# Designs tried in a protein design chat: VH-VL binders against p38851r773to978. Part 27

Target 1, 206 residues: p38851r773to978
Amino acid sequence: EAWCYFQDNFKVGSKTLFHVLFGDKSQVFPSSLFLCKKGSNLNNNSYWERIRRAKEDASCQFELCRKLQFQLNRTSNFIKDLLWLKDDNDNFKLVLQQRVTKIKQGYYFEVEEGPIIVKFPLCHPLLLRVRFIIAECITSQGESLKKCDLAILYDFNYVESIDKLNTKVEKLWLFERIHLNWALRYCKLEHSEINRKTREYLKKFN
Below, E stands for the ipSAE of ESMFold2; O stands for the ipSAE of OpenDDE; V2 stands for 0.75 times the mean of E and O plus 0.25 times the DockQ between their complexes.

## First folded at step 11 (VH-VL; framework fv_felzartamab)

Design m1 (at its last look DockQ between E and O 0.42; V2 from the best seeds 0.00; counts 0 for: pae E 9.7 > 2)
Fold by OpenDDE, look of step 11:
Structure m1 (fold): chain C 206 residues (1-206), chain A 119 residues (1-119), chain B 107 residues (1-107)
Amino acid sequence: as target 1 above (206 residues)
Amino acid sequence: QVQLVESGGGLVQPGGSLRLSCAASGFTFSRYYMNWVRQAPGKGLEWVSGISGSGDYTYYADSVKGRFTISRDNSKNTLYLQMNSLRAEDTAVYYCARSDWLYWGMDVWGQGTLVTVSS
Amino acid sequence: DIELTQPPSVSVAPGQTARISCSGDNIGSKYVYWYQQKPGQAPVLVIYDDSDRPSGIPERFSGSNSGNTATLTISGTQAEDEADYYCQVWDYSSDHVFGGGTKLTVL
């Protein structure tokens, strides 16, 4: 198991930041995924769906879910078959699931993304998961104030090696360790791209 | 022009059935969460049912669970409400209204259609 | 389940400021929406996300939300503002929840 996280500050409210990143018209992710072709958004009509949660949660009884489809780049051969779908032209595409798992309306969002399963030769597959947290700058005992002009984005990246039974592999051999490190580097690159696109959009928005 | 138009209201006896329709125009119908809201004569607004953009997820007020069924046909830009086992207390003007996918205000309403349940 | 309480009626003289309250447990942590309904007409969204106005809504309409009370304020109230006003929130247990409505009379 390996993970890395990133933190960024944006001079906008959490609501605005959420729309920039995860809005239905957002162009941030289509250009940010390192495993996909840039601008390969195949689902311009992919909207958030409100889903009732199975468990009672005082914070949120519903989650929002959407699936995004992307064309794979040259690294398509490293994506596990479970994540591959064929488009109308029989081309393989990646389906990325996003879920808003926690929401305090107007001030706090948690978004889970993934999983992405990457298969390397002679190695156990890598499972990649990402969690985004958007919070207002001012919190009192874990509660955020609405309509703050500063939002904080947390990006948590998790990478796990899994076996055929989807169980965590505890001991990795040398090549697996190398691939794990590469995965973490790619997470950083993806975050950088997300950040870049987000800031670019905000320049246009303001 | 963004517009919602309800139809299908009328007089029905208790225990009867009625199907309401709401025709949407001027916007991407499948993007929006759709609602039925009713208003009994001289009373306030009551949320009845909701349906996600894709139609995969439906929700109901306790007062209508098991009796009403909400559905949508995105290819026809139409929202439906099948009402079975109607009761006198179901008498109301029924409005269809859209909500944003993230924030749940209802920014567009139809003109409403009157449903009267009476013997 | 969250319940929203509104006064049944509010009266104001023309040109004066009308204030309509909407009370609920910790509604300050939610976004509140306000609707205007005139006789024989469908409701019209006049305030969203506590204090934002849709296009076409006069600037005399404003909203606030803090603690357990949201307030719709109409400054310089006009005769045409006479209507029923409803507050609304989304709740995880009850989905969309409306207040009981307030009849605003312009004297």
Scores: ipSAE 0.348, ipTM 0.775, lowest interface PAE 1.2, mean pLDDT 85
Fold by ESMFold2, look of step 11:
Structure m1 (fold): chain C 206 residues (1-206), chain A 119 residues (1-119), chain B 107 residues (1-107)
Amino acid sequence: as target 1 above (206 residues)
Amino acid sequence: QVQLVESGGGLVQPGGSLRLSCAASGFTFSRYYMNWVRQAPGKGLEWVSGISGSGDYTYYADSVKGRFTISRDNSKNTLYLQMNSLRAEDTAVYYCARSDWLYWGMDVWGQGTLVTVSS
Amino acid sequence: DIELTQPPSVSVAPGQTARISCSGDNIGSKYVYWYQQKPGQAPVLVIYDDSDRPSGIPERFSGSNSGNTATLTISGTQAEDEADYYCQVWDYSSDHVFGGGTKLTVL
């Protein structure tokens, strides 16, 4: 039930920004993730895959999907044993999914990332989802200004159990509030790294 | 340098089967969504089938669903179309075409292979 | 799925501007692609993402897409532009759909 929101402005078109963030040759992910051990040779992206969608089924929203695989940064992340995304015991790898949910004429993109589950002691599981929204700045006549906005929305929801992710907990304990504040601070650090990496790569295009 | 070359077309009777191949070169084949598009003599273009870079996801036009199977072998840089239960209306030039991962425009086409279904 | 309607033919004098329409319900919300096909040849992509030109396509080719109509425009039409032209739409929620084609005649 908690969220934080970051917005950054870029002096490029939305197609360029999308390529820099999510293109096949992009280096922004996974190394910008707070949990990622920087420089690990286990850090990689799968290629984008089209996901079949039934035209009649609105719950089948995603069209392109990829996986981010990375080594967990154990020294910086004391919550390693709290995560449920580990898929390799001796390497502590995480696999995180990104899905493109909307593309419209190259002016508007939405990318969903997650979920990540965090369980602090004496708290309900905390579900984290991230959404990236790219929107091009357009005049009232529909002309591109070759400027766009990136919005990053971090959503946090306490859930009843890891098996019941749609069972939102509405009353928060003091300790749950404290841990939520810590999670929000870490999201600010991740946003800063994403923004820095993105601007570094944008310089390579001009 | 980027090239697609189709093969395997020919004459076949109604109800018969045929397998088309498309050899890719000059690009990283496994990174691209691939298509088959056909054109009946004197007619327009019709999309037939598509397949994701990994091969995990396949798509078919309603006119061929259940009869045609698209596949790929990324170790051989080759796209395939298995065509079963062929009908006279399947007579066409068959093109393979590469789609960009983001824009999905078919930016590279082969020269086509003719399939003729007649008794 | 959206149905795309193109005129069967368009005729222009050399040096004049040709406009080939592609009509479909709310086509302006979708990505539109244009292909040129000369007799006995494979199609060639001439416009992608509504209005962008691939490398090697002359600047006299342009495209637009809004509302219910996408338009391929060829300014200063030349004899070598005589060909069949197909519009095609795709978005992440629909199958590939081609228009019926338009024969451009330069006379």
Scores: ipSAE 0.007, ipTM 0.533, lowest interface PAE 9.7, mean pLDDT 80
ESMFold2 (binder alone), look of step 11: mean pLDDT 93; pTM 0.946

Design m2 (at its last look DockQ between E and O 0.07; V2 from the best seeds 0.00; counts 0 for: pae E 13.6 > 2, placed apart)
Fold by ESMFold2, look of step 11:
Structure m2 (fold): chain C 206 residues (1-206), chain A 119 residues (1-119), chain B 107 residues (1-107)
Amino acid sequence: as target 1 above (206 residues)
Amino acid sequence: QVQLVESGGGLVQPGGSLRLSCAASGFTFSRYYMNWVRQAPGKGLEWVSGISGSGDYTYYADSVKGRFTISRDNSKNTLYLQMNSLRAEDTAVYYCARSDWLEWGMDVWGQGTLVTVSS
Amino acid sequence: DIELTQPPSVSVAPGQTARISCSGDNIGSKYVYWYQQKPGQAPVLVIYDDSDRPSGIPERFSGSNSGNTATLTISGTQAEDEADYYCQVWDYSSDHVFGGGTKLTVL
């Protein structure tokens, strides 16, 4: 299991940052995704909708869900060479889910994205998940400092097959190690774009 | 003390226009999402419109979309509602209300201003 | 889109417990807000985040929210509690959604 995280501090409250990242008028997604062809007219997000099983299924506590639609960026040579991306559309259109999985009284938010499953030639499938965590900065007495942290957690696992996502590959082949480093570089580039767009958008609130 | 005071209500003919104002005091106005909520005589509460603290994002109920425009002037601590193409069903008391920190509830309300649309 | 349903009226004797329901599809996944409105007055927030009281609201006001029903409970109901009560949620697609209101009568 490989894990990469980014943490950034923002001079705004957590509700404001949540709106900036995930609000209806936000342009942070899907265009910040490293697989997304920027500027495509196929790039869109849906409104947030409730997941019916949230409180009735104690093992699954999702409150809100939306879909990101985007065109795959075919201009990257390594993206062109991927053996498999889940895509049932002629124009390489992908749909990716985001889920608000936790809200604590307006000072803490969790959003889960994915999973994305990619397969390079001669490699096990690579499972990629992203979590966004927004947390208010508070004093020891629980008072808000009107600042918050954004953590972005990228989880990577090679899995034995597409139908066994909870499995772990015990030994990696040579090509898989090269492609894992490539995936980590893309996540760093994606984080940089998310952070830049978020700070540009925040200038509108101050 | 936190206060919201509406003004600008009155009698208007159908198809006419009116602009409501809400003066805010006692809090940092620019940090708060603000709302207009209306109540027709003898009826319940209906959310009309909302605006982000900066003023860059505006939201409208379907019943008023395209006819009403919400705005704010943070240098004057004032919220506005421009109402155009008024109809008889727009007759109501209009309240301004401050959202809570999650922007999902409303913790401070003004006294309201009456708008009557009749010929 | 969520719609909130309240009974039009609830009557209680002084000193008894009043319960005002607010029904909506999976309302338990939302934070529920309750407002009191006396004749000729603006609404006043009496319960926020399902069950919390703002400063200055008497302890006899309480709230709960689970499944498809939120409930405002007024224990030891007094004559001054006679008012209209509205529940409200925020919904990302519909913004602020109010229930139709419940007239509480203390007889």
Scores: ipSAE 0.007, ipTM 0.443, lowest interface PAE 13.6, mean pLDDT 79
Fold by OpenDDE, look of step 11:
Structure m2 (fold): chain C 206 residues (1-206), chain A 119 residues (1-119), chain B 107 residues (1-107)
Amino acid sequence: as target 1 above (206 residues)
Amino acid sequence: QVQLVESGGGLVQPGGSLRLSCAASGFTFSRYYMNWVRQAPGKGLEWVSGISGSGDYTYYADSVKGRFTISRDNSKNTLYLQMNSLRAEDTAVYYCARSDWLEWGMDVWGQGTLVTVSS
Amino acid sequence: DIELTQPPSVSVAPGQTARISCSGDNIGSKYVYWYQQKPGQAPVLVIYDDSDRPSGIPERFSGSNSGNTATLTISGTQAEDEADYYCQVWDYSSDHVFGGGTKLTVL
């Protein structure tokens, strides 16, 4: 699979780190998204909502969900075309769905982001999915240790070429491979920006 | 000032219906998960129902499922509880209380409204 | 479904330390919240996330949570602390779950 992985340590608890990254007062999303036009946040009143899962999971008592709407940066040197959504005024926007899929109170969060579909001329579309894991320094399978002063952020980025049926394309021609590589670089840039803003915020918070 | 104010309580016969309201002020209403919590006379606190910020997701205690309906109008900063098929055991002071999406407690409470179900 | 058990009553002399327990299966893995309710009044959140105090709550209020028991501790208990106290957690099956409440009497 085409994916990239990033890891960073922060001198705060997992809950605090979650708030900094994903909280409603966070300045990280969507402003840190590489795909976003600066100042393009179209849904500042998008809040996390509790969603009771159909089936109980010991590691996740409920899910949180929110949708972020923003305008795409058409001046990107990397992205030539996207599957656009239009609002009522024919303005192009992207809706990014975020879900907290696992929560262990006080020390563990999993956040799924996406999908983002990127289209290039003469290529199959790329499907981008991101998973964030926030875990405190001690994440035993036993009794949870809450309010640790060290949280670890894991960022897993997945990129797939898909056909019209959203099936993975196994064989890519040269130009598609180039775009795939660029997509992975994009993920790295986005991660770097997220981390930069996060650390900037933490400096102000502490 | 952050405030919740309940209204609509009163005396009703068994099998009757009542609609409670909770007016919110001083905060972004749609941001918060809202709860109804009741307390029978001389008894403890019992969670009754909850509703997500957008109102798209509603939850109920087993004791009130099928009889009570929680709703909200974010344009009016108001929370509602429609109570149908009321029973004597539903007699209680009903409180509205807010919860954050990541804070699983209730940090703001109204003063409550009394619902009495009696023949 | 998770159930929270509290003692029905606790008595303490003025100036002494009051301890109210809240027992539940693996409650230590959850955040516990504590509420104070005085007669004729709505509950007031006094402890959140096991041990944190909201603004305006006196420092004599503290909380702990480990294993199967959470504890609300009131050091230097005062007459005005006489009230009912409820512990609370969030659970998937039951949503917000309250303990049965403890009446604290200041002798």
Scores: ipSAE 0.433, ipTM 0.810, lowest interface PAE 1.1, mean pLDDT 86
ESMFold2 (binder alone), look of step 11: mean pLDDT 94; pTM 0.954

Design m3 (at its last look DockQ between E and O 0.34; V2 from the best seeds 0.00; counts 0 for: pae E 9.9 > 2)
Fold by OpenDDE, look of step 11:
Structure m3 (fold): chain C 206 residues (1-206), chain A 119 residues (1-119), chain B 107 residues (1-107)
Amino acid sequence: as target 1 above (206 residues)
Amino acid sequence: QVQLVESGGGLVQPGGSLRLSCAASGFTFSRYYMNWVRQAPGKGLEWVSGISGSGDWTYYADSVKGRFTISRDNSKNTLYLQMNSLRAEDTAVYYCAKSDWLYWGMDVWGQGTLVTVSS
Amino acid sequence: DIELTQPPSVSVAPGQTARISCSGDNIGSKYVYWYQQKPGQAPVLVIYDDSDRPSGIPERFSGSNSGNTATLTISGTQAEDEADYYCQVWDSSSDHVFGGGTKLTVL
């Protein structure tokens, strides 16, 4: 599978890092998406909603969901229509769904993002999904010390080529492979921008 | 000023119905998860029901599931609790309480409204 | 389902330190919230996220949470601190779970 992951350390607790990245007042994502206009404030009123209970576990919490809206940049023609919403002025915006799928209070968060479907001429669409894991101290598997003041961010990016039935296409022709590679590069850029904005915010926070 | 004001409490016969209201002010109502918490006379606090900001998702304690219905009208900044098939053990002061945007504690409480179920 | 256990009552002399415990299995892995309720009044959040104080809550209120026990500590207890205190956590199956409450008496 075509995927890449990134790891970053932050000298703050997991809760703090979560708030910086995913908090209701966070400005990280509105300015971070490579495929959208930078500096968008469209998500100022986008808040997490508790949608269901997590799997039965003493450490599990509610699953949360929010929808982020972004003004598309010049590459908007490559975004699949299913991800577009029209505003009051008939402008198309990208809708990105985020879900907090796992919470272990105080030290562990998992956030699913996506999908983003990108179209290219003469190619099967690309499906992009991102998984964020925030864990304190040592482990990425959910066993960490509470309030350790050291959080690790894992950013897992998955890119798949899909057919009209949303089935994975395994055999890609040359031009599709090139686009897949570009998508992976975009993931890196996305991560870099998120990281930059996060650190910028932390400088202000501390 | 952030404020919650409950109303609708009163005396009702067993098997009867009652609808509670909670008027919210001083904050963006639709942003927050809202709760009903009750307290029987001389007893502790018991969570009753919760509702998401949009109202799309509702949750209930086992003790009231199937009998109580939580709802909200965000255009009126009002939280509701429809109580059906009331029992004597439902007698309590009912509080509406605001949660944080995520999964935090309840930082704002109303004054409560008394519901008495008695024959 | 997680159950939270509190002592029914705690007594303290004015100026002394009051400690109210809240016990639960692996409660240290959860954030604990504390509420103060005076007679005839609604509960008031006094501690959130184990040890943080909301605006307006006196500094004499503090909290800790580790292992199987969370503790609300009131240093230099005053007469006005006489109240019922409830601990609370989130649980995936029960949402908000409260302790049984502790009556703090200031002698």
Scores: ipSAE 0.077, ipTM 0.666, lowest interface PAE 3.1, mean pLDDT 83
Fold by ESMFold2, look of step 11:
Order: C-alpha cells, then structure tokens, then sequence
Structure m3 (fold): chain C 206 residues (1-206), chain A 119 residues (1-119), chain B 107 residues (1-107)
C-alpha cells in the first residue's frame, strides 16, 4: 500500500483551474501521463458526458466521465518489462477513464482517474488509482479569494489478481517492495509534468 | 451561433404517436447533456427527459416513463423524442435544451414545437 | 421529490427592487437555477448555482439560497424585466423540478 500526495497552490479560481486541467482546450491530458507517448496521433480524449449518480450523496450535483486514449510510451525503460491490459493491436493503445465525482457550487472538484494495472515479473498485479482535488480558497461567507489548491493523490495497491481489484496483498515479496520505488518515481514524474503544463497554460490565459 | 431547432409537432389523437426532432448547431453536440422540457398552454415548465452526450444514459420523468423514448444521433447533431400512447395531458409546447457541462443549468433552448393531443 | 412553491405574481414599480421567492424543504442544500420567460418565447437562464450569472445577464439580477427559501432579486427593475420567472432544482436526490412560476409585473 504505497501512496503519494502532492499539493500545489494557484492564483486563479477553481473554475479556471478546472478548465485548464480538464476543459475542452486543455492539453494537460493525456500528454502529461507518465505512460503516454507524447505527440502521438493516437492520443485523443473523448468529450465529457454526464452520467447518473447511483449513490445518494447530497454534496454531488452530477458526475462527468470521459476517456483518455493514448499510445503507450514503449521507449521507456520502465515499460519494456511490463504486462498490461490493453484493448488494441501492436500500437499498444490504452484507454483510461476520468470521472468528476464531486462538484460543490463550482468551488470544489474531485476527479478520479484509472485504474491502471501494472504487472512486473515475480510480482502480484499493482493497481494504480489517481485522484485530483481542486478546492477554492473562500471566506466563511462564500466569497472567492481567486486562489485555489490542487491536490493529487496517487494510490498503489498490490492486488491478489486482476479479477479481484478490491483486494490488498498484506505481506509483500522482495521484488514487490523493490517495485514500490518505481511507484514513487511514477508519482513524482507524473506530478511534475502535470504541474509544469498547468502553469504553462495558465500563463497563456494572462 | 449556438442554435436548437425543434420539429415534428402536430395534432394527434389520443393513443397516437409522434417523433420530435431537435437540430443542433454552433457547438460540439456530442459533448452535452440534452433535455426535453414541456409547457402545457397557460401552465408552467415540466422536465420530460434527458440524455447523456454519448447517448448511453437516458432519464425520464415518471409521467412519461415507458411511453417516451429519448435518443440522439451524434453524427447528425440531432436529438429525438419518440412519444407513444399519447394522452390529452401530453398537450404542450416541447422545448429541447442544452445543459452546461459544469453546472445543471439549461443554458440554450430551442423555440419549441407544439404537440396537441385531442380527438 | 421536493416541491417548489413560488408566488403566482409580484408587482414592482420601475426602478425598484423585485424579489421572487422559491420555497422548498431544505432547498438551501440544493443548487437553484432561475429562468426568465417572456410571452411566446423560450426560457432564458438568468441565475445558476444559486447566485451566479451566465455571460450576458445584467448585474441587476442576483440570487440567494439558504434554509427553505431561494430568492431571485432584480434591482433597478426595468420594463423589459416583465416576464414569468421559474426556479428549478436538479441534483441526485431530486428529480428535475420546476417551481410553478411567478409573473413579474412592472407598474
């Protein structure tokens, strides 16, 4: 059970940050993803669509869902030894889901991404999930300070098998512990790229 | 120019059927949740049905469930409402409306098409 | 489903402030939308998420929502503001519900 948490502060409102990260003109995804071959003509995002909320959560007004399609970056040393679930030919195309799971008056957004399954030799499958949280800085009266925080949570869990994703392997083998260093590097590199592109695009707004 | 244009309304007898269409232009149609909202003469607004951008998720008011079917053809930028087993209380102007992707508001409406159910 | 109650009419003198209420049990926990409809026309969204204005809506339109009552406020009311106004809620705990409408008359 490995996890990483990153928090970055931005001098914009949460709606603006959400548009920069996830909006129609955003170029942050899929190219910021660690596994994405940047610049591939196979990289494409579906449009956001609203789907029904099944759970009664009074804080959530609706759920949005989209799919990120991208070509796997096979030139990375980390990828050459991996086994992946894929749904396409020798191009190693991946489809990754993003879901907006909470919205409150446009000041708070929560986006879930994944899961991705990573399989190293001599290891159980490693499940990766990512959560993005955007929270605007507001007064107790609800006034916006035109500042917000982005939190990114990466959660790595070894699971018993790829058909039992709600399980956790409690006692890890030696190679599984070694590959947790891979998970930490994954988090840092992907966060760095997301943060860099987000700030680059924010400069284009002003 | 963002535009929605309804068609297919008319006079039908009780128990009859009609198919409404809504042609969309000026925006990326497949991105947006679409709605049908009706208004009986001299009465208020009533939401009838909604559909996700992909068309995979559909929703209906209890008053029309089982009788009306919402659909869309994203290649033609067109929203549909198939209305079966029509009743006198279905008499209304039917609007199609586009929801915004960040909030619940219906930010663009068509001009409406009149459906009259009378013998 | 939540039931939304609006007064059937509100009258205001030109230049004065109009207030149109929308009452419902615990409506303050829901996002409220307001629509303006003039005779023979489709509705126009004037307030979303309780208090925010879409682009192009004059600043004289404002909204609030707390407890059991949401309120649309039009300051400096003008003759062209004469219309029917509907409140609406839409969330996972409620169907897509409109209030009965309020006729605003500028006298």
Amino acid sequence: as target 1 above (206 residues)
Amino acid sequence: QVQLVESGGGLVQPGGSLRLSCAASGFTFSRYYMNWVRQAPGKGLEWVSGISGSGDWTYYADSVKGRFTISRDNSKNTLYLQMNSLRAEDTAVYYCAKSDWLYWGMDVWGQGTLVTVSS
Amino acid sequence: DIELTQPPSVSVAPGQTARISCSGDNIGSKYVYWYQQKPGQAPVLVIYDDSDRPSGIPERFSGSNSGNTATLTISGTQAEDEADYYCQVWDSSSDHVFGGGTKLTVL
Scores: ipSAE 0.008, ipTM 0.533, lowest interface PAE 9.9, mean pLDDT 81
ESMFold2 (binder alone), look of step 11: mean pLDDT 93; pTM 0.949

Design m5 (at its last look DockQ between E and O 0.05; V2 from the best seeds 0.00; counts 0 for: pae E 17.9 > 2, placed apart)
Fold by OpenDDE, look of step 11:
Structure m5 (fold): chain C 206 residues (1-206), chain A 119 residues (1-119), chain B 107 residues (1-107)
Amino acid sequence: as target 1 above (206 residues)
Amino acid sequence: QVQLVESGGGLVQPGGSLRLSCAASGFTFSRYYMNWVRQAPGKGLEWVSGISGSGDYTYYADSVKGRFTISRDNSKNTLYLQMNSLRAEDTAVYYCARSPWLYWGMDVWGQGTLVTVSS
Amino acid sequence: DIELTQPPSVSVAPGQTARISCSGDNIGSKYVYWYQQKPGQAPVLVIYDDSDRPSGIPERFSGSNSGNTATLTISGTQAEDEADYYCQVWDSSSDHVFGGGTKLTVL
């Protein structure tokens, strides 16, 4: 499978880290997306909303979700030939969905991001999914502590080629493999930028 | 100044209907999850209903499901509670309260409006 | 569904420390909020996220939460602190859940 993951430690609590990354006033993502114009957040007034999850168990009946829209960065050497989804006005935009799928108050967050669809000429589209996990430090006995001063961020990235039916394409030809590899590199760049912005913010916060 | 002001309370017969309003001021109304919380005379606080910032998602306590409808008009900075098929046990002071994002409490409350359901 | 239990009443002499408990299964894993309600008034948030105080709340108010019990502590209790106090948590199955409330009497 085409995936990569990253792990980072931050000397702040999980809630604080969550606010820095995903808070309603956070500037990390609006300026961190490599494939989008910097500062191109079109939904600055988009905030997290509680959504009931009917299919989930009693412990997870709600999630938080928001949608973010970004203008595409067509000047990037990496994406200048990419085909993206068009809005009703034929503008190229990235619509990013974020969902907080799990919240254990004070020490654990899971955030799912995506999908992001990337199209290349003569290739099957790539589907990118990202999962973030923010966890507090755990004791030697496996107990999570609230308001710990150490949070761990896990960033899991998954990329797959899909056909017109949104089914995974297993056999890729040469250019598709190249594009897949570029997508994985993109994930690394995105993570690096997010990490950089996060740490920059934390310097100001502390 | 951040403020919530409830209105619309009054006396109503059992089976009757009443519509409460909550006027918000001093903050960006659409950013906040809003709640109705009620308190029967001499009793504790009971969460009644909640609505997301956009109004797209609404939630109710089991005690009021099917009878009450929460809504909001963000252009008017107003929260509503339509109460139908009212019962004596619905008698209470009804408060509107604000819940900030990722803040699972209520940091701003109105002064409440009294709803009395009686024959 | 989580249920929060509070003592119906607590009495304290002026200047002494008042402690109000809020019990619930594994409540220590949740953030607890405390509200003060004086007669004829709306509730006022006095503690959030277990132990943090909103602006304007006196430092004599503090909170803790561990295991199955959250505690609101009022050090150097004053006459004006006489009120009903409610604990509250958020739960994914029931949204906002309140305790039954505790009447604090300052003797």
Scores: ipSAE 0.255, ipTM 0.758, lowest interface PAE 1.6, mean pLDDT 85
Fold by ESMFold2, look of step 11:
Structure m5 (fold): chain C 206 residues (1-206), chain A 119 residues (1-119), chain B 107 residues (1-107)
Amino acid sequence: as target 1 above (206 residues)
Amino acid sequence: QVQLVESGGGLVQPGGSLRLSCAASGFTFSRYYMNWVRQAPGKGLEWVSGISGSGDYTYYADSVKGRFTISRDNSKNTLYLQMNSLRAEDTAVYYCARSPWLYWGMDVWGQGTLVTVSS
Amino acid sequence: DIELTQPPSVSVAPGQTARISCSGDNIGSKYVYWYQQKPGQAPVLVIYDDSDRPSGIPERFSGSNSGNTATLTISGTQAEDEADYYCQVWDSSSDHVFGGGTKLTVL
């Protein structure tokens, strides 16, 4: 039901931007995540791994996945009152999956992230999903302009229960509508940090 | 079992043409970038050409650009290399190899097929 | 536009540690792949992403990559490790680039 969208232009090719954001040696994630405690030694990325899901699709689709591990930042004003997060355990460690879902010969990339499940008092669980889209700026003749766009789409859905993630709540309670402002702040702060880290990384290599 | 099997090599005159094939099995062919890599007798490995999983994007080394054409038929799980205007320096064993992504190394290789260009 | 330089040959005694270098400008910022090729055979990937082993590759194979040099290390070298070894990177200007190869001799 609720979503927000950001688009930024970069003066690099899409292959370069993809490596800056998602390369195994990139430091943009997990430290740019809103929920992440910056500087924790629990923060790390797994390598990208191929997965084969024969049962999921008749065409035997294949995806690349990685896991981001990070410590929850309990000192943020916007996180302090969270009652429950998926995969929360010792020292509030979280694991978040990223999946490369589409590549077109190095000119276009899609990466999906999540879901994250957030529970506020007196609310249904809120699912947060993110999609990253990197697209090369090209002419109608297919010539690269050596520029690309990054689009980030944040999607927020209240669901009836943790066990029924596909059953969206359509009529929201009062507190659920109020906490959509929290979701908007979440995506603005996270986008700002992603953009800042990405531009710092690009300057380091110029 | 994941396999790549090349065929179509042989002896050809300078200026001639030859088409190589690579049969793929044991994996979802259309999801992988495919490459041709060659090795001249007694020499090292040289990347020749690559193609995206869909076939929409093709890449070539400068030494073969304009003479060689890479293609694929995903309905037959087959990779091709059309070689035109062959020269003596094209003499090599030609390998097909797969990559998960354009930027990645080659995790499965075929056995190679020999192309000899001589009078 | 990166060029990869490997020593033409390396010799080691059985059981000793072999180190094969691959030099390139700022290669530490790239992912390095290593291939083993025995006579009459196709190359086999032995190290990917600088330091990881594919399934079926012995633990005696390891890799590192920093600065201008990547290194393939074979500990406890055995006679069957005698082969040519190639490093490889992807480069935005040249696509896939291989080193010249190193012949490892176990005597």
Scores: ipSAE 0.000, ipTM 0.432, lowest interface PAE 17.9, mean pLDDT 81
ESMFold2 (binder alone), look of step 11: mean pLDDT 94; pTM 0.957

